VH-VL binders against Polycystin-1-like protein 3 (PKD1L3). Designs and how they scored, part 3

Target 1, 163 residues: Polycystin-1-like protein 3 (PKD1L3), of Homo sapiens (Human) (q7z443r523to685)
Amino acid sequence: TSLNMSTHQLTITVNVTSLEKSLIVSIDPDSPLLMTLYLGFQYQPNCTHFHLNITLPKDKVWQKDEEYTWVLNPEHLQHGIGTYYITAVLSERQEGAQQTPSLVSVITAVTQCYYWEIHNQTWSSAGCQVGPQSTILRTQCLCNHLTFFASDFFVVPRTVNVE

## First folded at step 2 (VH-VL)

Design g7 (framework fv_gatralimab)
Fold by ESMFold2-Fast, scan of step 2:
Structure g7 (fold): chain C 163 residues (1-163), chain A 124 residues (1-124), chain B 111 residues (1-111)
Amino acid sequence: as target 1 above (163 residues)
Amino acid sequence: EVQLVESGGGLVQPGGSLRLSCAASGFTFGDYAMNWVRQAPGKGLEWVGQIRSKAYGGTTHYAESVKGRFTISRDDSKNSLYLQMNSLKTEDTAVYYCTRGYYDILTGYSFDYWGQGTTVTVSS
Amino acid sequence: DIVMTQTPLSLSVTPGQPASISCKSSQSLLYSSGKTYLNWVLQKPGQSPQRLIYEVSNRFSGVPDRFSGSGSGTDFTLKISRVEAEDVGVYYCMQGTHWPTFGQGTKLEIK
């Protein structure tokens, strides 16, 4: 649950078995921490070699708990099913009083938006996307049609190493 | 050690403007997020808004009641926080507190130091 | 924003009697990390607010053990087992899970 970032880096390992759901990565530091996350497919990324990155905390949020949450939709996981690695790198310039070692809680989950399709009598995700304001506790569903909808939530097993 | 001193309060007519200042001392001002919290006469506390440190982009966030009317800014070279209040309403009448925001594993985001407050009265 | 609602709004007790204050949030205060950032603060007459309790049930240093906090999700309670004269003031619950919001306050007076 809580990891030590005294080495300035931590690695999160996620095994993706389906491209039909969005991956949510939530990082909750014990002190405000400016950091950059790097995503790699089948390799451990760094600041010079990565597929995608994000700087946390985010600056465009509706609610505060979105600040340290990274939403990766299927379009971001287009490299296929398999093992994804996320490397978090601590920025040298920080806000407020920072204690080192810094403790960080990391949670990963998968979610998807569904609606009941009367014609086919089944749940469908067509026309819906998991939004960037999603967190571990709530899923933002952005749909291009009016309907009754639902979402699922599942915590993905993870491996996190401080290096 | 840590001190926050507000100033700039006074009497203003509805629709007017006023700028509050907060002078900080005893800590590295530029490293902290800062907040404004107000208290109407005989009423409770209401968070007005926050400004992050420059390391976090210097972003601002405001309570719904003041969005579009109030602007928070800071001058790290002067250890000063400001609240620009425009289009003032009678319901903005309150004591305005400058407070230092910070995160702690035990408390979450909270306010660890408060100034003494400065009074703003919006009346005809 | 999260709306915090306190009951009662005022409470008058004789010294040595217990006091209880309730706080309800419009949505869960459970943060994504599994922590619940609910604080209790006290504003004594003529003074700036001061911290009493953090993360639902933990007392800040110097806070007497007659103060206790409890709750989860959206329902929280602050209890004072034996009210003393120095406890007079307005008690606020405050959430730090999202952008900060306070309850409307509960005024505690001695009879």
Scores: ipSAE 0.006, ipTM 0.547, lowest interface PAE 10.0, mean pLDDT 80

Design g8 (framework fv_gatralimab)
Fold by ESMFold2-Fast, scan of step 2:
Formats: sequence, C-alpha cells, structure tokens
Structure g8 (fold): chain C 163 residues (1-163), chain A 127 residues (1-127), chain B 111 residues (1-111)
Amino acid sequence: as target 1 above (163 residues)
Amino acid sequence: EVQLVESGGGLVQPGGSLRLSCAASGFTFGDYAMNWVRQAPGKGLEWVGQIRSKAYGGTTHYAESVKGRFTISRDDSKNSLYLQMNSLKTEDTAVYYCTRTVYITSGSYTYVTFDYWGQGTTVTVSS
Amino acid sequence: DIVMTQTPLSLSVTPGQPASISCKSSQSLLYSSGKTYLNWVLQKPGQSPQRLIYEVSNRFSGVPDRFSGSGSGTDFTLKISRVEAEDVGVYYCMQGTHWPTFGQGTKLEIK
C-alpha cells in the first residue's frame, strides 16, 4: 500500500492470529522520512498512549535495508491474538530539503526460524528466535545451539487508514 | 552555490592524531547528512563514515577499517563537519573528501548518492 | 561488505567512438522497495569526484545524454555513446543498498 505522507499520521491495522511467529513491519518511503511508530492492542495509539514504539530509520543497523523495518517478536505481542494498531507519526523536522510530499509503501509479514532436529528427523523452532536485523527479504535467526536453520515468510493481511 | 572546503590535513607520524574540518556554504547545513570519503595515492575511493542531521539524532556510522579510531562530529552553528583521527596508521594516508548526501525524492538519502564533494585535504602518515 | 568489480580497468577510445564499462556486485543490489541503489561517479584528472548517475539509469542534472546506465541485480553497465575529450577520467560504480562500497575504477583515455 502506498500512502501520501503529507498527512501527519497514518494507521496500520494488523490481525494477529498466532503468537508462534514474529511480525515484521516494513516501511519504504520514496525519500527519507523520520517517523515514530506506536503499537496498540485493540486501540489506536498516539504519542502519549501506546504499548511499544520505535523511531525509524533505525540508527544502529548491520545492513542498510534494516533502517525502516520493525521486528515484533511474540514477547512484544503480549496482549495475545487479536487486532493490533500501529500509528506512524511523521516528524516535523526532516533531513534534507523536501520538495514534495512523499509516498510510503507499507508491508507486513510474519516469519519464524526452524532448524533440522537430527534425533527426531524433523524441523523444530526450539531454541531459535527471529533477530532484530531481520527484514522482509531476510530473516536473522538467533539460535542457542549449532545446527542448520531456515525460515518461513508469509505476508499478513492488513488495513491502512490515513488520518 | 554549494561549496565544501576541507582543511587540517598534513604530515603525521604513525600513532599520531589529526583533526580535519569541512566548511560548508550555500545550503542549510543542519538539514543534511554528511560523509567522509578517502582516496589513497593511486587507489580508488573508500567510504569512511557518516553523521546524520540532529533531527535524526546526530548518529554516526563508520567503516570497519576506522571504527574505534575515528570520530565524526558536526557544529551546525558553524556549518562545519569534523573528523577526529586517532592512532593513525600508514594505511590511513589518503586525500580525505567531505561530501553531502543528496536528497532525491525517489531514493534514500543516506548511502545511496553523494552530490557535492569538496576539493579534499591530504593526510600523510609517515615517519 | 558488498564487493564491486569493474571491467575493464582501463580503456582507450578514439574520439566519437562508443565506450562501455561493466560493474558487477557480489550480491544483489535490489532493495526491499524494488529500487536498486547503483550509482556512477566520475573523477577527472586532478579533480574531486563528481556525480554522474544514480539508481542505475538516472542522470544527474548537467550530465550529457550520451551517458546511459543500465542493469539489474548484480550486473550493471555504463555506456558513453560518443566519447569526447572532456570524458577522460576514472569512472567508479558505487552501491548504496548497504554500507557504501566502490568499484576499483575504470580509467578512460583518448587515443
């Protein structure tokens, strides 16, 4: 979905149906945009009332493509399954000279890390979690054991409201 | 007219320190991310690091070859960018360029494109 | 680090003839947005680097039409349709998809 960021704020609605996977929220602006994302469960969050937040672009990234990606692990979705709202608020001071309002694309996806468990001859997620350096194109797997690992990728249905 | 003018280069011995400056004019300096790029004699270009605008927290990023030894800072009131170089090695001998991150509507502002480059200042690390 | 490899390292062209420079990246430069952050930079003898092309094929203001960029994924090309004396210099490809890295440069000379 592409949105006009001349609007100060936008809302992303995500229906979480499983807490076994991590939620990845990726924002791709046409030009650099400083923004803060707020997470709420069953309510539309704002800068004074939210469950969790992040400022994008991220400043401590391994790869540049992580800059506009927010990784929400099951531990971050503590209110359980249901409807989560993400409000993105555009900063009034931006880097660079902005000539025109920017468009942003928003993608949400879920992913999970697996490893091959030789004793049971099957794939298992035990001892592995999705890392914060994950993106919609790459899943970082952090495991507490040495083994071969893999990941799944699935795009989560969403609704976006421009405020 | 956009201008970037580097200064502070010179001859230093291995293990020494040197501070480079870049004076900017012709644009609103505080609104842009800035970079240092170097070029060893007869060699190609190598990115050294960047510093974001204050709106983005003034955060810095560095090439692995200089992490822990070089520090980038800025003074928006003076329209100036700085590179503090410590524990200099012979391999740091190069022309150091100050460059501005271009703002392009269709692209990312950092690590994508540099539009204006200074004339460079030469750093020679030799005994 | 993404490694950028240019070929040839040097070429000599008769004025008015075409020139072609190739650039290969060690991994895809396609960003999640569908954009490819591949740039070309020119350094004329004794001068500072100057901007030439961004996002594979877009010319910066003031860059003559005889310059064109193309490519996708890991393989990119810069073409000069009719080389002029003012085109002499070292051409660098540069990726901005990750932390910036440059090719080793291609020196263009006139015969």
Scores: ipSAE 0.000, ipTM 0.596, lowest interface PAE 10.7, mean pLDDT 81

Design g9 (framework fv_gatralimab)
Fold by ESMFold2-Fast, scan of step 2:
Structure g9 (fold): chain C 163 residues (1-163), chain A 120 residues (1-120), chain B 111 residues (1-111)
Amino acid sequence: as target 1 above (163 residues)
Amino acid sequence: EVQLVESGGGLVQPGGSLRLSCAASGFTFGDYAMNWVRQAPGKGLEWVGQIRSKAYGGTTHYAESVKGRFTISRDDSKNSLYLQMNSLKTEDTAVYYCTRSYYLGYFDYWGQGTTVTVSS
Amino acid sequence: DIVMTQTPLSLSVTPGQPASISCKSSQSLLYSSGKTYLNWVLQKPGQSPQRLIYEVSNRFSGVPDRFSGSGSGTDFTLKISRVEAEDVGVYYCMQGTHWPTFGQGTKLEIK
């Protein structure tokens, strides 16, 4: 479950099988690791060719475990179902001992927010989305109406290549 | 040889202000997140707050007990960490330690501490 | 605001005997990565705190192998297999899964 980051980058492969769910990517380095993640659909992205990117750790978080978590909602996965590639590239500027850590743990999960719709006596996702403060252990549900909610949580197997 | 030396502690009245300093040596200060941890007389350790390195945006986070009253800053050119304490309460009386971060709040080096007493 | 609770608050052991300290958290310390960020810190009399164990069971460099940590979820234990005079001090458990919080400390004394 740990990857060697001494080569400056790693590639994560994730299969998206539903556009109704959000993808959560969690990276836990053994020591602080400034990195940029690039998302590509059906290709391995890099700093000049990608669909989306994020710099980790995040600098505005409510809970500490959000620091190395990237939440990708259905609108972020606009190329549809299929294989997405994430390339993590280490920054030249690192916090810590002037050495990049040799190990990181990577976990991906999918989740979705539901609420009980009293008028129709059914579960609905309408008016709710997974929020950026979500992690693989808890789902933030942002709803535009007053209600109680629940979430689906699934850990997705990962395939990783160290470049 | 890694060293952290705190200074600036003293006696202040409730509602007053005080600024603590931590002088770092023996490592590349600008590459590390730094923390303040305090210990009230006869009590345990309490995390006060953290400041990240410039590479991580220099962002700060604080314990709820001090949020809005305390500000952490750093000057990497001087290898120095600061804690600006405003609106001090008697509950802020403690020895304040400067600590170097080791991922997710694990701390590997600690200073000797500086004492802050808030009393009328 | 994860609350860390240690037992006992103090213990006294004869040199060469084992010691055990318990630490319980109000919530699971399992991080989103699957790791558990529970560590132990030692404060010897008149000294600053010093690092001891990280991520439940890993000793920091220089820590004797007579120290061992174990546990999962919300229940953790620090054991010293053969207590020596230099082990006297206050032991704190600490969590880094969220913003750091410490247990109240356990004072270890030699008889």
Scores: ipSAE 0.054, ipTM 0.660, lowest interface PAE 6.3, mean pLDDT 83

Design i1 (framework fv_inotuzumab)
Fold by ESMFold2-Fast, scan of step 2:
Structure i1 (fold): chain C 163 residues (1-163), chain A 122 residues (1-122), chain B 112 residues (1-112)
Amino acid sequence: as target 1 above (163 residues)
Amino acid sequence: EVQLVQSGAEVKKPGASVKVSCKASGYTFTSYAIHWVRQAPGQGLEWIGGIIPIFGTATYRRKFQGRVTMTADTSTSTVYMELSSLRSEDTAVYYCARDYYESSGYYPFDYWGQGTLVTVSS
Amino acid sequence: DVQVTQSPSSLSASVGDRVTITCRSSQSLVHSSGNTYLSWYLHKPGKAPQLLIYKISNRFSGVPDRFSGSGSGTDFTLTISSLQPEDFATYYCMQATQFPYTFGQGTKVEIK
């Protein structure tokens, strides 16, 4: 999808069917692109009406691929299961870019962290959370205990509309 | 740069409570757990517990259960440790430290706060 | 709880000396993942502790290569190949394989 001064925003529509997993949203531009993302539940958000927001690229990242990834944990999806809308708005103050079209790749996925629970001989997600440094290439697991970790990863359907 | 800045020294009477703060900066606060470790005069380091800020979930060493409470304020990137029913044995320097887990690695207590001296005396 | 014991409790050394500190656990520190979560810390009075070595032998960022860790199972060693003036401190090992996390009692490295 193309995003520039003429098509300065896009909306991603995702149906969340479970609050047991975290939603990973990746908006990967082919060149640096300053943008702000807004989250809405059952409505298309904008800069004055939204549930949560984030500015991309992220400033302090461990790996380059974290820059354009937004991690939404169950506690961020407070309205429950249903349709969520994410509006990405291109910033007016682009650093070095003017009306230059950028191709962006949009990927949405769900992931969860698991650990091997020795006493019960089974995998459990209790006490683990997907961290904000997660990307489509790897899941960061933050656990309140030290155990053997694993994660799942499923790409989920989304609709992308350009305005 | 990563920094954990703790509140200043406290002097308390036996039976009182103390609340120590640990303010994080220079990294994504919600990405890392914060643990608390103390050192009593002439003794070694002792783990008290830890909290995962994004969950608000805390785990405590058994001997402190019922007396310690850890909380996090994500809007100020600050973790608090409150210890109640203070005894003279609780006199110690209290440290907060960052703990980091990921599927490819684990860095226990990679950065520490400067420490807060808590003195319990009658 | 897993007990962690260091030896010696203190030692005297001169700049340039090779120093070895040992750490023993009451039970194996091998985690179900196959990793061993044994780390080493340097602590000076009036300063915060700092991470030196994690997972037995991995040097933390910025730590000089004179520091090395080794060991397996229940027996671990921290080695300083050539002691420098800034290395006079107390050293602690810690296990994070099981809750609660437990520290050794510390080894004080003092000027001879």
Scores: ipSAE 0.008, ipTM 0.529, lowest interface PAE 9.2, mean pLDDT 82

Design i2 (framework fv_inotuzumab)
Fold by ESMFold2-Fast, scan of step 2:
Structure i2 (fold): chain C 163 residues (1-163), chain A 122 residues (1-122), chain B 112 residues (1-112)
Amino acid sequence: as target 1 above (163 residues)
Amino acid sequence: EVQLVQSGAEVKKPGASVKVSCKASGYTFTSYAIHWVRQAPGQGLEWIGGIIPIFGTATYRRKFQGRVTMTADTSTSTVYMELSSLRSEDTAVYYCARGRYYGSGTYYLDYWGQGTLVTVSS
Amino acid sequence: DVQVTQSPSSLSASVGDRVTITCRSSQSLVHSSGNTYLSWYLHKPGKAPQLLIYKISNRFSGVPDRFSGSGSGTDFTLTISSLQPEDFATYYCMQATQFPYTFGQGTKVEIK
């Protein structure tokens, strides 16, 4: 469902319960909207205090639907399992240099890539990772061996607070 | 509209190779895998393997390993299956079919090519 | 390899009949994700196979509601509630939980 992000920021709260999966964060506006996302563990981040950040929309994308998607692999979730906070802050400079009310869709999901391992007769994630071109519509699987891949995909609960 | 169009029938001698093409249209080519399935006369469907065009990686049923090669040309949205060292037992209709290689619940072959008859005879 | 067995191998039916086809796997088709990748296909001579049902019970777009799928674990069923003239064909189930993908042997539905 869409939220009005004509205020200057919103905060997404998500509980990470496994470090075996990658977290996908999608903030998809109905019109172009320049923003920066900040990541914090057990605290609400801001522009001067954060663990990681990203500016959206992304440049140099494979498909347009990647522009507002942030992929956080287990290596990016260094503090382990627990509550992560993401603060999205609108840029002072929007396209056209005007503040335009925009509706944004916020979705959080987890995904992991697998391959079939003949030796053990099971699916394994060894040698596979979720790629940065992943979106809510598709998972990019990057594996260091030649095989068919599978992935799972689960929408996870989140809380969104608009300021 | 999703379409997979295959090359025409082939007649080959034992020991030769055959290369069948499958041209995709109507969807984002790199978002799906293309699988190959054959049916020999009087027999059921048999999965041969598949290729993921975005990575250029292919997986084959062990029975065909060393004899089959699958390749993709993303500029023409075409997948090729080449089968070498042909035997009379390889006489079959060969189908390409689109499948998902990711996602939590949608592994199946949804759209199929019309089939290519490959006959191996002396 | 996961083996998939269909029964019966063939059956004779009349238009309007209820038809049931069974598919059994040699091991559970529940994937580590919790999903079961079992699909059903209709195949007619001279034509490409056509997807009917995926993930046990979901009808593919455009497939008439007389086709339904059910089952779990290792036992699966395709039901045609009221057979139509265009339904005389061979039906195949396929598992995609494990590589290689494997098909049942097929069930031929013939006119009585």
Scores: ipSAE 0.000, ipTM 0.489, lowest interface PAE 13.9, mean pLDDT 82

Design i3 (framework fv_inotuzumab)
Fold by ESMFold2-Fast, scan of step 2:
Structure i3 (fold): chain C 163 residues (1-163), chain A 122 residues (1-122), chain B 112 residues (1-112)
Amino acid sequence: as target 1 above (163 residues)
Amino acid sequence: EVQLVQSGAEVKKPGASVKVSCKASGYTFTSYAIHWVRQAPGQGLEWIGGIIPIFGTATYRRKFQGRVTMTADTSTSTVYMELSSLRSEDTAVYYCARDSYDFWSGYYLDYWGQGTLVTVSS
Amino acid sequence: DVQVTQSPSSLSASVGDRVTITCRSSQSLVHSSGNTYLSWYLHKPGKAPQLLIYKISNRFSGVPDRFSGSGSGTDFTLTISSLQPEDFATYYCMQATQFPYTFGQGTKVEIK
C-alpha cells in the first residue's frame, strides 16, 4: 500500500470476531520509518483521541523483525468484538531517510498458543499468553505450565485506506 | 547486554529465613522465566524452582514445597527467592538463571546470575 | 521425576584430547512439541554455570565450535573435539522436558 505524502498517514481497518486470540499488526516499510500507531474502536483514531498507541520502530527488541510489530492481546481489545481502526501517523522528524517511503505493506494476523490438555482430551489456551516478542512469522508463547505443544496463525482480512 | 545481578552473601542461623534477589536487565523481563538452582559444597547442581514473572506463577521441586516462595516485581525487573526454616544442609551457592520457556525457542537456562552464598550455621 | 545420569563421573585429559561425556535419562525427553529439551553447561569453581549447548545440538552464542552435542530420546553426548586449557571444568546436562528440571550429577574434566 502506497502512502499519500500529503497526509502522512495510513488507516487500517480490522474486524475482530473473537477475543480468544491475539491480534498482530505488522508494518513493513521499504526503509526505516518513524511512526505512531493509534487504536480506536468503531471510530478513526488520531493523536488526540485514541484508546491505545505505540511508536514504531520499537527501541529495544530481542530480534530485528519485532521492530515494526504491534501485539494486541485480548486485554488490549477492551471494547470487545467489532471493528477496530488503526491510524498510522508518520513523525514530522524522520531519522535516516530524507524522503518519505512511497510503499508501506501492512499485515494483520491473529494467533494463540495451545497445549493438549490430557484430562479433557482437547486443546486449551488456558494459562498461556502471546508474548511481545511475537511476529507474523512466529508466536512467542508465555505459559504458566510446561506442557505447551502448539500455536496457530491466521491472517485476518483487512481494509487499508491511504488518505 | 543481558545481566542478572544477585544480592550479596548471607549468614543465617538454623530456623531463620533468607530472601535472595535477582535483578534482570538488558531484555524484556516479562518474556522470560527465572529459575533458581543451588550447589551445596561438594555436590552437583540442584534445581529448586522457577517463576514466570508475567503471571507471577511459580513451580517448585517437591522437597522445597512449603519452605520456598518465589516472587517477581515487574516494576523493578527483580525476582526473589525466599527459603524458610533453614537447615545446615541448605548451605549452598544459589543461582538465578533465565529460561527461554517459549515453544519456538525451547526451555534452557541461558544467562545466569553471579551466585549468592548462603551459609547456615549455629 | 525424570532421572538424569552422567558418565563418567570424572576423567583425566590432556590439552588437544577429544573428550566425550554421556548423559542418559530414565525416560524419553521428547516434549509434546517434538523438541527435546536437553542442554549442557560448563561450571568452574567460583563462577556461575554457563550454557554450552541447548536442544541437544545447538551451540549457544559465543561457544567455540569444538563443543558439539548429539543424541536422541534418552541417550545424549557432549563432545569436545580438541580440549583447551580453559575447558578443564565440571560439565552438567539438564533436562527441561518435564518439571522438575533435573541435572546430571556432573562430570569433572581434570588435567592429566
Scores: ipSAE 0.007, ipTM 0.515, lowest interface PAE 11.0, mean pLDDT 81

Design i4 (framework fv_inotuzumab)
Fold by ESMFold2-Fast, scan of step 2:
Structure i4 (fold): chain C 163 residues (1-163), chain A 118 residues (1-118), chain B 112 residues (1-112)
Amino acid sequence: as target 1 above (163 residues)
Amino acid sequence: EVQLVQSGAEVKKPGASVKVSCKASGYTFTSYAIHWVRQAPGQGLEWIGGIIPIFGTATYRRKFQGRVTMTADTSTSTVYMELSSLRSEDTAVYYCARDRYSYGFDYWGQGTLVTVSS
Amino acid sequence: DVQVTQSPSSLSASVGDRVTITCRSSQSLVHSSGNTYLSWYLHKPGKAPQLLIYKISNRFSGVPDRFSGSGSGTDFTLTISSLQPEDFATYYCMQATQFPYTFGQGTKVEIK
């Protein structure tokens, strides 16, 4: 899926149905784009009204595919289940002489880390968190114990409005 | 305009180390990764690894882990690749190249010939 | 590691010929974002490699229209519609969807 980002803003709408999983938001441009994402619960956020934000591309990354990926853990989805809005606003100053509109791919997914609990013969997420280096290609699992790990991964529906 | 300038040719003995530099200009140094690629005589291009200057984080192809080190100096916009325990098989032209977002290597250094001989 | 294989290893052609080079990966190169990070390079002896095409089919700035890329998943093609004297070179494809980045073995385009 790709969208032409010819304006300075787009809004992503996603319905969070569980607080047991982390939300992965990927906004992958076809050329470098400096942008800020704002998160709102049940309202469209902007630069003066939001409850969480991030500037992309991320500057503390190990792999390239992390640069345009925002990981929102259950602690960040503090208002509960329901509709979340993410507004992406392009910076007025872009790197180099970039003037043409760029194509942007928007993917939303949910993921969670699990480990095998030997005594219960089942998978558990206790003591594990999805890390900030996660992408739609791989889930970083940060656990406070050592055992066999796995993650699930599901692409979730979203709507995107360009303005 | 974008330019990557590498240090000059080196001749080393087996077991020695070599450190090649790549000086960037014409763009925001910390916004792009710098990767290293080599070509041995009669062989194809081989990816060695890359570094993200803003974080100082490097990733290496497994076969070079333990003897390659990549570093970046943001004050001079220069990336270094040091290869130790040199073997004759390391004789190659070494290139640095710029990448962002995994698009590919859009600008390359001129290459540095490293010759390992006894 | 993702393996990348090119075909043919070499070919002989004349100025004006249509040249096709193929690249096959051992795994799908489709990123979850829908982007495929496959690029093509031109390499001449004594010079640095030069980017021709990125993300399958996007021509890099300044690259002539005669160069085009196509493909999806694991199968990719570079086409030169009408070979010019400056196009006699070795061509490489590279995948950057996963670390380590891997190159094909190269295709040498020689004058007939």
Scores: ipSAE 0.000, ipTM 0.470, lowest interface PAE 19.3, mean pLDDT 82

Design i5 (framework fv_inotuzumab)
Fold by ESMFold2-Fast, scan of step 2:
Structure i5 (fold): chain C 163 residues (1-163), chain A 122 residues (1-122), chain B 112 residues (1-112)
Amino acid sequence: as target 1 above (163 residues)
Amino acid sequence: EVQLVQSGAEVKKPGASVKVSCKASGGTFSSYAIHWVRQAPGQGLEWIGGIIPIFGTATYRRKFQGRVTMTADTSTSTVYMELSSLRSEDTAVYYCARGYYDILTGYSFDYWGQGTLVTVSS
Amino acid sequence: DVQVTQSPSSLSASVGDRVTITCRSSQSLVHSSGNTYLSWYLHKPGKAPQLLIYKISNRFSGVPDRFSGSGSGTDFTLTISSLQPEDFATYYCMQATQFPYTFGQGTKVEIK
């Protein structure tokens, strides 16, 4: 899962099969790397053609492990089910003076928030969404009611191409 | 960094209402709830209730139900707590605190306002 | 309401001492998700409370490693392995497993 990003960009391919779940993309570099991720639906995005982007690491995080995580909710996956492409591009202006080749691990997962609905004695996702502070290991659930909730997640198969 | 700034001290007569503000900076409203906790002189901490600013949804401890109202103004990143029908036993320092309404932090309160002293006396 | 009781109500200690504070709930704090929503706070007069530990044993960002939490079910412990001058304060546990959220009555750690 570790890839060399010292001189390359990489493309992550994710097949989205449900819009009831949020996609979590985690990039874990061996050392800090400033990068931008671009999202495309059914095409490989680049810095001039994309639907959504994010610069990593994130600032203003609650925990350090949030820094390289991108949360894509169903509303961000506006083109529906199908193949999404994410292109990660290294910034030329890296933090720190000494740069060694960095190895990057990439993990994708999907997660969903549930709450227990007393009247129907069942779990429901209505009125809940996955929050931006979610990570591969932990789901932040934001619901429009102050009621307890749970989450499920699993790793999504992916293809990573080093370019 | 994240900071919660509360309005200044208030002195009220029994039966009046008080409205305390809590302005958030440094964080985003999309990732948290704001809770209100008070401490009466010589007493411990008491949870009053909480609001999720982006939804405007509030939940109150039963003993305050009917007397407390929590509201949020997302355009100014400010949450308000209004307590009506004040009694002398409502004299306390009132804190706002940021809590994640989620599984990550276990409903803990990570950042707190400086506190607002509300004195109720005739 | 879930009642939360701390012991002791106060203790005297010296810098370098190991301090243990206990928190007991009137019913199990294990949520149906398997998580236990118990947190610990440090409070000094004239200052806002500060989060130390969440979900029993997880240290909040910036909290020194001399603070540790443990426990399960209804019995929980906050330990300060080597008390520092800035640690003289009142400590509170809080449960958020059930509404309403409830605090312990506090444990005051005083200089000997």
Scores: ipSAE 0.019, ipTM 0.593, lowest interface PAE 6.9, mean pLDDT 82

